VHH binders against o75319. Designs and how they scored, part 2

Target 1, 181 residues: o75319
Amino acid sequence: GNHIPERWKDYLPVGQRMPGTRFIAFKVPLQKSFEKKLAPEECFSPLDLFNKIREQNEELGLIIDLTYTQRYYKPEDLPETVPYLKIFTVGHQVPDDETIFKFKHAVNGFLKENKDNDKLIGVHCTHGLNRTGYLICRYLIDVEGVRPDDAIELFNRCRGHCLERQNYIEDLQNGPIRKNW

## First folded at step 1 (VHH)

Design ea4 (framework vhh_etentamig_d1)
Fold by ESMFold2-Fast, scan of step 1:
Structure ea4 (fold): chain B 181 residues (1-181), chain A 122 residues (1-122)
Amino acid sequence: as target 1 above (181 residues)
Amino acid sequence: EVQLLESGGGLVQPGGSLRLSCAASGFTFSDYAMSWVRQAPGKGPEWVSGISGSGDSTYYADSVKGRFTISRDNSKNTLYLQMNSLRAEDTAVYYCAKEGYYDSDEWAFDIRGQGTLVTVSS
């Protein structure tokens, strides 16, 4: 349906690029059918997403959609030039190893293909916070060797909101490295 | 009116198999991801498997991966769970779940039926 996601209006639409990385995080864009339920200043469509990225002098090269639904927007609402990857994740749960592997594989593949440009990997769940922040931080820790607290602080600062789910934070700080995936 | 009706549970011995079904009505079935969620006696709910609206993507909890297969028939508005190599720890009430209205950090499940009991014991 056309129901606005709970608390969606409470979050900034798009964060800033995470310095030293190709990541940018944002909340889920809502297709045009949701606009009747939003004031003009609250709208955040797929088009609005690309406009806000351009306003930061950045360019998206990949979108990774972590939501458990397909009702908020469709891949057809995105420019054909930007690849779209859907990784279904349920909220509340720390993503499983297979999900973490899929995310790492997609990121590594993008980076190999895009060595000669500076295009960004856009990652979102519903709010662009907990599942999004977890998977980005997990990548930085496991693949790039970033200290967990540094990864979390970088994400929080650039997203403009702090990771809220304590189980996600605990896994990042104290959980095993998934480096074999 | 959205309705989900689970069936196919029963008593089975360890190593056995069962096929669960969920008959869905009151919504456009193919537009929604579907899941199986179970609740063992004295425990909270556990998500076990999910399938995209088209049926092209399937997902499994580590505890059931390689033993359970989720599928759907959109022409019949029916969700299935094929359960093989059943273990005593698979004993639970199994619920069919539609993706929720709000995709949030809470479990993204809109509605569940009465469930179907699966008991694995010798």
Scores: ipSAE 0.016, ipTM 0.344, lowest interface PAE 6.3, mean pLDDT 87

Design ea5 (framework vhh_etentamig_d1)
Fold by ESMFold2-Fast, scan of step 1:
Structure ea5 (fold): chain B 181 residues (1-181), chain A 122 residues (1-122)
Amino acid sequence: as target 1 above (181 residues)
Amino acid sequence: EVQLLESGGGLVQPGGSLRLSCAASGFTFSDYAMSWVRQAPGKGPEWVSGISGSGDSTYYADSVKGRFTISRDNSKNTLYLQMNSLRAEDTAVYYCARGSEYDDTYYGMDVRGQGTLVTVSS
């Protein structure tokens, strides 16, 4: 249906690029059919996403969609020049190792293919917060060797909202490093 | 027209097993993640299990992990839930759902069927 996700309006549409990385996080864009449920200033379509990123003088090179649904927008709503990757990730649960591996592989592949540019990896779930923040921080910790507290602080500051799920935070701080090579 | 039709519910004693089926029509079944969601009498909906479009990834609520198995047959456009070691607390109407997103108070089911009743009682 055209139900607006719970609490979706409570979050900033797009964060800032995380300095020293190629990541930018945002909440899920909603296709035009959702606009009848939104005031003009609340609209955040796929087109609005690209406009807001352009306003920051940034450019997307990849979108990773972590939602467990395809009802919010279609890949066809995105520019054909921007690759789209769907990783179905259930909310509330810490992502499993296979999901973590898929995310790391996609990021590593993008970075290898985009050494000569500064394009961003856009990552989103429904709110662009818990699943999104977990996987970005997991990558920074496991692959880049960032301290867990530093990764979380960087994500929170750049997203403009703090990670909310305690089980995600505990896993990042105290969980095992997933060695996916 | 998109349709989901559940079947396989019934009365079963504690410790018993049931297999639920969901026949899908009106869309390309293999393109969509599918879920099972249940609603117990007097309670809100609870997500039970999910499966990716390819069937390669499966997910379970902690309350059913190790007891329930989700699977799909994309050649038959059918979703399954094998329920073993059933408990009284599993009594609920079980819904097949296309695209199920979790937020704090609502499972954003894109499409769901009419449900099939499972009663676990001696």
Scores: ipSAE 0.020, ipTM 0.373, lowest interface PAE 5.6, mean pLDDT 87

Design ea6 (framework vhh_etentamig_d1)
Fold by ESMFold2-Fast, scan of step 1:
Structure ea6 (fold): chain B 181 residues (1-181), chain A 120 residues (1-120)
Amino acid sequence: as target 1 above (181 residues)
Amino acid sequence: EVQLLESGGGLVQPGGSLRLSCAASGFTFSDYAMSWVRQAPGKGPEWVSGISGSGDSTYYADSVKGRFTISRDNSKNTLYLQMNSLRAEDTAVYYCAKTPYEDDYSLDYRGQGTLVTVSS
């Protein structure tokens, strides 16, 4: 289907860069076929994503797509110069260790290859909130040594919406540090 | 404990039909929307069809619209997928899930799946 994801309109399209990091979070862009179900001001296509990033004086160097579907947009809808990585994650459940490892490996690889620039890692799931916030915070906690509460606060502030899933929050605050980076 | 058990898969020729079933237990079935999700070899999961808790609203992926029909029997805690005019591209493991029209769904509530192979 071409249906708009539930609550997708409730979230800001793009957050702000998380200071001290290379992360920026956003909700899933929707390809042109979805636009007939949206008012002009509600549209958020792949092109709109890049325009909004540019409006913040930022530049994307990598997109990590955490959705469990390919129906929202295709990699060919993105500029050829921006790498795209798909990591299939299901909602509702805390991502497993293999998924967390894939995310950390992709981030570490990007940072090594982009040491001489300030390009951002764009991360999204459907709403750019729970799976997205979990994996970004998990990276900051496990790899960068950020305190869990500080990572969550930073994400919430920059995304403009608070993490909603209590099991994700609980795992970030009280779960074990994963040594899979 | 939530349990979902799919059945009805098999080998069928192009143009043929199959009916899949999902027996649900461990939750109040009629309170939850349900979906069918499939995964073909080498591909990610694809949402196929969804149905509201009451059964009054149904939703379909464009790839199956007009060929597949989702239904449920709340008195039997069972979800169905009637698949007609099957194509080779429909070959996949089919899974039952508690969230029909959201791709933000839980694998913990998916069953073991049932394999559908469409081949001559």
Scores: ipSAE 0.017, ipTM 0.184, lowest interface PAE 7.1, mean pLDDT 86

Design ea7 (framework vhh_etentamig_d1)
Fold by ESMFold2-Fast, scan of step 1:
Structure ea7 (fold): chain B 181 residues (1-181), chain A 122 residues (1-122)
Amino acid sequence: as target 1 above (181 residues)
Amino acid sequence: EVQLLESGGGLVQPGGSLRLSCAASGFTFSDYAMSWVRQAPGKGPEWVSGISGSGDSTYYADSVKGRFTISRDNSKNTLYLQMNSLRAEDTAVYYCATDLEYSDDYGPFDYRGQGTLVTVSS
């Protein structure tokens, strides 16, 4: 069905680039079939995503889609020049170690291939908040050595919304560091 | 409205097998990804397995990989979970759920079914 995700309209479409990183977070884009349920100013299609990124004088080099669905938009709705990676995650649980490793591997691979440009890694789940914020912060903590509270504050400020799931926050602050296994 | 009816649970000894079923109605079944979610006594819900609407893609929690197989029959509007090599820690009420991305991330899993109890014990 063409149901708008719960609370999707409550969140800003796209955050700002997280300074000192290549990350930018956003909520899931919705393909054209959803537009009849949205006011013009509420629309956020794949095209709208790229327009908003350009308005910030940024360029996407990779999209990582963390949603557990294929119905909101299709990879074919994105420019063929921008790689798309699907990592299926469930919203109610902290991502498992295999998922965390897959995310880290994708980010590290992108950074190695893009040393000579400033293209961004776009990350989204449904709201671009809990799963998105968790995995970005987990990367910053485990790989970049950022203090947990600093990573969370940076994400919250740049996304324009605070991480809401207490189990995600608790794992980031007090959970084990997931080094490459 | 969406209705999901789980069945196939029961008492089984460690190392045994069970096949769970979920009969779906009230929506176009083939358009929705489906999941199995379980809740053990005294614990929160745990996602177990998922399958795409077409059935071409399947996903498993690490705790069940290699032991459980999810499948669906879109002609019968039915979701299945084949559970092999069952362990005491698999004891839980098992629920089937529709596309989890419709539901708010803050809430519990969006399931409409009554669940089916699986007890792994001697």
Scores: ipSAE 0.053, ipTM 0.399, lowest interface PAE 4.4, mean pLDDT 87
Fold by OpenDDE, second read of step 2:
Structure ea7 (fold): chain B 181 residues (1-181), chain A 122 residues (1-122)
Amino acid sequence: as target 1 above (181 residues)
Amino acid sequence: EVQLLESGGGLVQPGGSLRLSCAASGFTFSDYAMSWVRQAPGKGPEWVSGISGSGDSTYYADSVKGRFTISRDNSKNTLYLQMNSLRAEDTAVYYCATDLEYSDDYGPFDYRGQGTLVTVSS
C-alpha cells in the first residue's frame, strides 16, 4: 500500500557526503502514488533525491536500497545512468553476514569501477538511519579500518540523525569484524 | 503501549534557558538511543541531539553544539535536553524520538511524542 512510514516525515531527506568516503545516506524516496498523502513540502520523490544531491554539488553513482519492501519506488523511477541495487535488509536486527557481505561487495565493486570519478554511493533504508548507518559503518570499520566510534560519529553527523538502535551500536563498537570475502 | 511525553517547553527570551524532558514508557528504555528533533514553523525537521542507550555517547547538531546538553536517566526512563543560550532560531516544536518497531510493509516504525513548543522571543 501507500502508507507513509511512521516518522518518515521527521527525518532529513538527504544527508551529507561523509568526508573521506563516497557514501551519502538518505531516507527512502517515495513514488508519486504517495504524494496524495503528503503536503507538497513533505514530498520526497526519486527526482527530488537527485535534485537535492545536485544541490550539494554531488552526483550519485549507485543507489543501494536496503528496504525490505518494494512498495516505496521502482528502479524505473531512477535515471538510467544510475545503477540500482536492492539488498533486502530486515530491520531492527543486526544484518547477517550475508547481507554485510553483499553490501561490502557492492561497495567495493563500485569503487573499482568508479576510480576515475567522484560519484557517490547513495544508501538508504526506510529512514536512511539504522540499517543504513550500520552497514556503512560496518564497511568503514571492517574494510577501511576506521575506529567504530569515529565511524558512528561521522555517519551521525553527516546524516543529521543518530543511530537509534543500541544493538546496532553495540555490534559496531564491540562486535566481531566480518569477513570481507 | 509505547509512549513518549515531552515537556518543559515554553516562552523564553533570547539568551535564556530551558530544560526539556521526555518521559518514556512501554519499552526497555536503555536499549535504545534517543534523539531530540525539532521542527520550526515553515521548515523541515532538524535533528538536534542524540544519546546512546547507556548515555555514554552524545551527539549534537552543529547549530546547538556548546549550547545544548542531552542526557538521560535510565532509572527514570527519562530523556533530557538542557538548552542554554537560546536563540530565536531555536524556536520550534521539540520531539523526543526513537525507532522501536519494524514492519515489512511499512518499514521501521519510529516513535515520537506530541512534542513541546519552545518559543524564543524578545
Scores: ipSAE 0.014, ipTM 0.252, lowest interface PAE 6.9, mean pLDDT 90

Design ea8 (framework vhh_etentamig_d1)
Fold by ESMFold2-Fast, scan of step 1:
Structure ea8 (fold): chain B 181 residues (1-181), chain A 122 residues (1-122)
Amino acid sequence: as target 1 above (181 residues)
Amino acid sequence: EVQLLESGGGLVQPGGSLRLSCAASGFTFSDYAMSWVRQAPGKGPEWVSGISGSGDSTYYADSVKGRFTISRDNSKNTLYLQMNSLRAEDTAVYYCAKVGDYEEYSSGFDPRGQGTLVTVSS
């Protein structure tokens, strides 16, 4: 299916690196087959993603794809040098503990193996906002001890859009800390 | 654990209206997006409509847009589908389903209810 995701055009393609972290968030890149439905200025392919990251003087070392589909782009559309990890994450509901654990494990593994460089962990869902923001903030709160409101503000500022799902925000602010996952 | 019970189907003439209900139990209803999926005789399942957990975002298949309205009452754990201007092509068993991503309402989730039959015929 080559239909453009709902509201996808409403969001900035790539945010900024979250200072003090290795995270950068973006919306899902769309493979070439989608471009017939997009104006030139609306295109955001995997190639466009890497060009925008380079424009910020940053380099990706890992992409974590949180979408519940594989229709948007293929891992083969990414440079061979950048690892790709798929974590199928159901939208609307707060990610379950197993999903949170998988995300934390992937981030911790990347950081251990990339101690000698400054490469970034790129995280996206469809809009690069709710699932993406939740899991990044959950990591910062549970693993790095960041205050919930500070994590959310940092994500919102760097993404250029505010987390929209109230149930996600409530879980981040008031939910249990899962530090030992 | 998860239980979904659809109701409200029946025989209706072309141009008529029906309101379907889905009673949900076994999970925190307001935390999950819900969808309506239909299956016409001899055809595969077709996604019809979806609604976010809060009810703030609604989505419709092009075939029903402007005729059907999805809604929910989280205090009653009930999902609704108001169907207007019904056509013979709307004849199907209608299922409600607990779904994930709002853009993926039509994929990855099997209906968990028994369904309710809607027949549009003169």
Scores: ipSAE 0.016, ipTM 0.171, lowest interface PAE 6.7, mean pLDDT 85

Design ea9 (framework vhh_etentamig_d1)
Fold by ESMFold2-Fast, scan of step 1:
Structure ea9 (fold): chain B 181 residues (1-181), chain A 121 residues (1-121)
Amino acid sequence: as target 1 above (181 residues)
Amino acid sequence: EVQLLESGGGLVQPGGSLRLSCAASGFTFSDYAMSWVRQAPGKGPEWVSGISGSGDSTYYADSVKGRFTISRDNSKNTLYLQMNSLRAEDTAVYYCAKLSDYYEDSAYDYRGQGTLVTVSS
């Protein structure tokens, strides 16, 4: 399908790098087949993503795609130099422990292999907000020891949009730390 | 049916204040984070502020931080936005927003026409 994700246009395409981290969040890029349904100023293709990252004087080293679909763009639409990881996550529900573990493992592996550069980990779901914000904040809380409210505030400020799902916010603030993996 | 009804907008001078209200119905209000989103003439929607279901956590866009205060009264199913030190660039239609219940973790579910805020001198 060519259906534009619901309210996808309501969100900024890409946020700012989260200071003190390697994370940058953005909404899902849409391949050329979606452009007939978009005004020129609304387009956000994989190429547009890389151009916007470059405009911030940043460079992507990894993309983590949290969407439950592969219809928006293909890994082949990305530069060969940027690894792509798919972690299927369902919206509405707090990501399960296996999903959290996969995300943490991917981030830790990237950081270990990229000690000699300053490349970013790009994370997106459909809107680059709820699932994206949850997993980034979960990492900062569980692995980096950041206080939950500080992690959420940092994400919200840098993304330019507030994490919206109450169950995600409550899990981050009051849920157990996932350190068993 | 989820319904959100915004009110409280109007014409104010720069430096003035307004309080917006949103009456919510058709869902368990306290279970959902709520947001204010605005759309200025000729521009796309801009997220303004968010509040957790309990009201304990609040968040603001940099453009309004220190000037706007979001709050909620769960006993009345009402969301508020207190707007102080208003600027011409705050001119917009303001929408009350709830998270979408759609499978793909979609954005907002605002139902009303919004409430128009015009800041002009």
Scores: ipSAE 0.018, ipTM 0.201, lowest interface PAE 6.2, mean pLDDT 86

Design eb1 (framework vhh_etentamig_d1)
Fold by ESMFold2-Fast, scan of step 1:
Structure eb1 (fold): chain B 181 residues (1-181), chain A 123 residues (1-123)
Amino acid sequence: as target 1 above (181 residues)
Amino acid sequence: EVQLLESGGGLVQPGGSLRLSCAASGFTFSSYAMSWVRQAPGKGPEWVSGISGSGGSTYYADSVKGRFTISRDNSKNTLYLQMNSLRAEDTAVYYCAKDRLYYGSGSYPFDYRGQGTLVTVSS
C-alpha cells in the first residue's frame, strides 16, 4: 500500500549532523508513488534526501535502514555510490543484542574504511526518531563512552525532535552497557 | 578554519583571582564540549575542567574543585574559567581546547587547542 505512515508528516525530513560524530538522522524517504498523497512541500523522496544533505554541505557514505518493511523505497532508488544496509528492527520494543551488535559492527567498519574522508552515516527508521535515536545513542554510550543524558540531548537537538518512547529512554539511562565484539 | 583565542592571563598574588576567556570561531560552538588544559613549566599537560555543549554538565580536576568555575556563553561563542584562591602551583599556560567528541569530559583527545594565555601566581 501507498498509505503515508502515521504521523510521518509531523517530523522534519532531515536533522543536522551530530557534531563530533559521523551520524545524521532522517525520516524514511518515500518513493514517487507516494507523492500523489502529498503536497509539493511535503514530498521527501530519496532524491530530496540527497539534495537536503548537500544543502548542509555534507555527503552521505552509508545509509542504515532500520524499518521492518521495504514498501517505502527501494535500494535501487539510491545512488550506486552510496552503500545501503538493511537491519530489520521491530518497533516499540528495545532492539535486541543481535540488532545492536549489527549496528555497531556496521558503524565501526564504515569508520575504519572512511578515515580519510568526512562522509556521514545516515540512519533512519519510519520517523527517524525512536529506533534511530536509540541505536545511535546506544553506540555513543557503549563505544564512545558518552554519558546517556548527553547522548540523548545531542540526538534530540540535532534531530529537532525528542525521543518519545519511555522504554527506550529508560534502557539508555539505566540499562547495562552492551560490550558487543 | 577553527580558531580559539585565549585572554585574561597575568601575574596575580597567591589567594587572588583571575577570569580567563576564550573566543571561538569556525565551528558550531554550542555543539561541542570545551575544556581548559594547562601546562606548568617543565611538566606535561594537565586537563583542568570541561563543559558540555549546552553548559548543563561541568567537570573538574581534583586539584581545582571548589576553586575554579567553568562556564560558557553560546550566544557569544565564548568559554570562561573563573579562578579563585589561586596557588603558586596553578602557574601555567592555560589552553582553551575543543573536544573531538561532542559531550566528552575528562582527558579525551582534543582536535584543536589555542595558543594559550600565561597565568603566573607569585608574590
Scores: ipSAE 0.000, ipTM 0.161, lowest interface PAE 14.7, mean pLDDT 86

Design eb10 (framework vhh_etentamig_d1)
Fold by ESMFold2-Fast, scan of step 1:
Structure eb10 (fold): chain B 181 residues (1-181), chain A 121 residues (1-121)
Amino acid sequence: as target 1 above (181 residues)
Amino acid sequence: EVQLLESGGGLVQPGGSLRLSCAASGFTFSSYAMSWVRQAPGKGPEWVSGISGSGGSTYYADSVKGRFTISRDNSKNTLYLQMNSLRAEDTAVYYCAKGTRYEIYSTFDYRGQGTLVTVSS
């Protein structure tokens, strides 16, 4: 069905670009079929996403979709100029090493291909918070050498909402750095 | 109607070389990342290599890094995999897989029929 995700309305649609990085986080866009369950001011379609990014004077160059479903929107609902990557990630659990590797590989590849522009990597899960924040922070810690608490603070501030899952926070703060991926 | 047709597989001795090709049709080839995925007898599928739509970025599984080279010719809608220093453990059916414009770890939606590579003396 067209069931709206629980608490989806509680989160800001799009955060701010994370300064010093190419990342921007947002909650899952909902295709037009969901509009009948939303007031006009609650709508956040793929088109709305791109309008809000443009309003910040930013441009998306890649979308990484971490949801475990394709029911919210289709890649075909996105502009053809913006690449789309799906990494199926189960909620509640800390992403496994394979998922972390896929995320790092995608980010590194994007940066190599986009060294001559300032386009952003848009990352989302259902709420654009826990899975999204974990993988962005994991990248900053493991690849960029950012201290865990600084990465978490930066994400929280720019997303406008704090990471909620304690197991994700604990892994970022005290877990091993993932190497050779 | 996406179609992918692999070719170039065969029987080769350890240490030998093979070049696989994948002819693509039914979509704008240069707009999509492409991958090679293999499935060895009795095992699940393993992603081998990926290439961006432009060909500017290439990626390899650690098991093949330094031995295999992925490339593409967008004017001919063809993907290639040059396989050198082949080992018995490279024995598998090799599939060409269409991703999104950046999806290098393609799901098996829109893969070809495969080409068998057997490395044996």
Scores: ipSAE 0.000, ipTM 0.175, lowest interface PAE 11.8, mean pLDDT 85

Design eb11 (framework vhh_etentamig_d1)
Fold by ESMFold2-Fast, scan of step 1:
Structure eb11 (fold): chain B 181 residues (1-181), chain A 122 residues (1-122)
Amino acid sequence: as target 1 above (181 residues)
Amino acid sequence: EVQLLESGGGLVQPGGSLRLSCAASGFTFSSYAMSWVRQAPGKGPEWVSGISGSGGSTYYADSVKGRFTISRDNSKNTLYLQMNSLRAEDTAVYYCATPLTYYTSGSDFDLRGQGTLVTVSS
């Protein structure tokens, strides 16, 4: 079996829907081959993800996978009816403008196509925190006009963990608005 | 099991060029994204560049964008890093990384290999 991501166990599997938005953030689900390295209460498979979303009386309409890997689970492990989008995003560095554009385009397209329902956009990286929180907050700031501090606070509260990477926080608070998409 | 062998490092003057190679074995190379990670003397590991399994998408750290080019040859199971306009600050041991053996989605990698030393000095 594959090695589980460092610190993955330190994070809540799935957060709450961010009020006033269609976003929900979670850590990467791990396919069955990882379960032999986990206690039963630590397991978080693709099936577990959908069960936890249903327990919140929510429904996923799109999954955006920001990990820079194909090892943790396969798109085929997801229900056929839920679209899956991969945006390869390297951790540590602030996502580049092309990555930000791809994320904004995917979100805008989903929202236009889902006007008549309340389905959520599920966003994850490895921990569902830094890359995930950055791109969600960047969208709220640039597209929805939310104040940076308010976007970050909303994400932190709903995810149940605070953004950890200072360079990501700095870019959100003081960086330029990316208006092209 | 998974084996990665870096080569191509050496001593080069500022403004010079080097091409690094990583020979991969023990896995289906074309199915996995690959990265270059460097570790400068006295500093922690720094992610430099990444490439998708097909080679269709490439990513760069701001410090190297426009100067470095990542590429791969899936028929030869080889990853490359073309380094141009080298600066003293690029001096580091360079490692290649794969999702099979490293935590490639984070900023910190398990750098188990020997790497290849690049020294930029006059």
Scores: ipSAE 0.000, ipTM 0.214, lowest interface PAE 11.9, mean pLDDT 85

Design eb12 (framework vhh_etentamig_d1)
Fold by ESMFold2-Fast, scan of step 1:
Structure eb12 (fold): chain B 181 residues (1-181), chain A 122 residues (1-122)
Amino acid sequence: as target 1 above (181 residues)
Amino acid sequence: EVQLLESGGGLVQPGGSLRLSCAASGFTFSSYAMSWVRQAPGKGPEWVSGISGSGGSTYYADSVKGRFTISRDNSKNTLYLQMNSLRAEDTAVYYCAKQYSVTYIESGFDHRGQGTLVTVSS
């Protein structure tokens, strides 16, 4: 059935745009069938996502979905004008090089095609924190040359929650730069 | 309301030192990278130095590396720039700036102060 992800209610729905970047992070939106298990103030549907981003005077140009499931919402629940990319990533383990490369390629492609606008890349996993924060920070470190602690600080501040997984933090701070693209 | 107030500018001879301060208010100071930007007479703005919110990472323009030191005291909401071995070409109005990111200087800053004048002349 439509069970709410564990601890999903503990996290803010949407962070703020990460200044100096095109990234915004959020937790997984839940389609209407989940709302019977949520109080009105806990609801965060695909529609709610777009409303909250619009309230920040921002606009989404791409959604990257890092969850390992398709049960929470469908691409058809999103506006037709917003491209959707699924990158299946398992929780707990540091994303592999193939996953990191695919994320970097998608971001670079979006930025090249959207030079004349200010649309955002929305990134989410289940909680919009560990896998999401890791891949955004990995991009900033490897592609943009941001120092690891600065990337993590920027993500934590804008998301409103700190990265929780020590293995992810350790890899960002002390792991090798993935220069395969 | 974001407020940035610079102080410490003045006249100094070449080879001298000067320390600039910037008092910040109206935002969570420790949550934002900060920078110093200068504008010389008749020139456009030039980024000088940046510091992360925690103070753990610092960045410098090639023109000031080894001579200037940026620091911050988050308990006092204050940003500093220690300027040593000053040169005539360092003459400028120095602005404290609340940054988007210490690395993305091309993205500009969302707020700057009124500036403090530094004149290096014999």
Scores: ipSAE 0.000, ipTM 0.130, lowest interface PAE 16.8, mean pLDDT 85

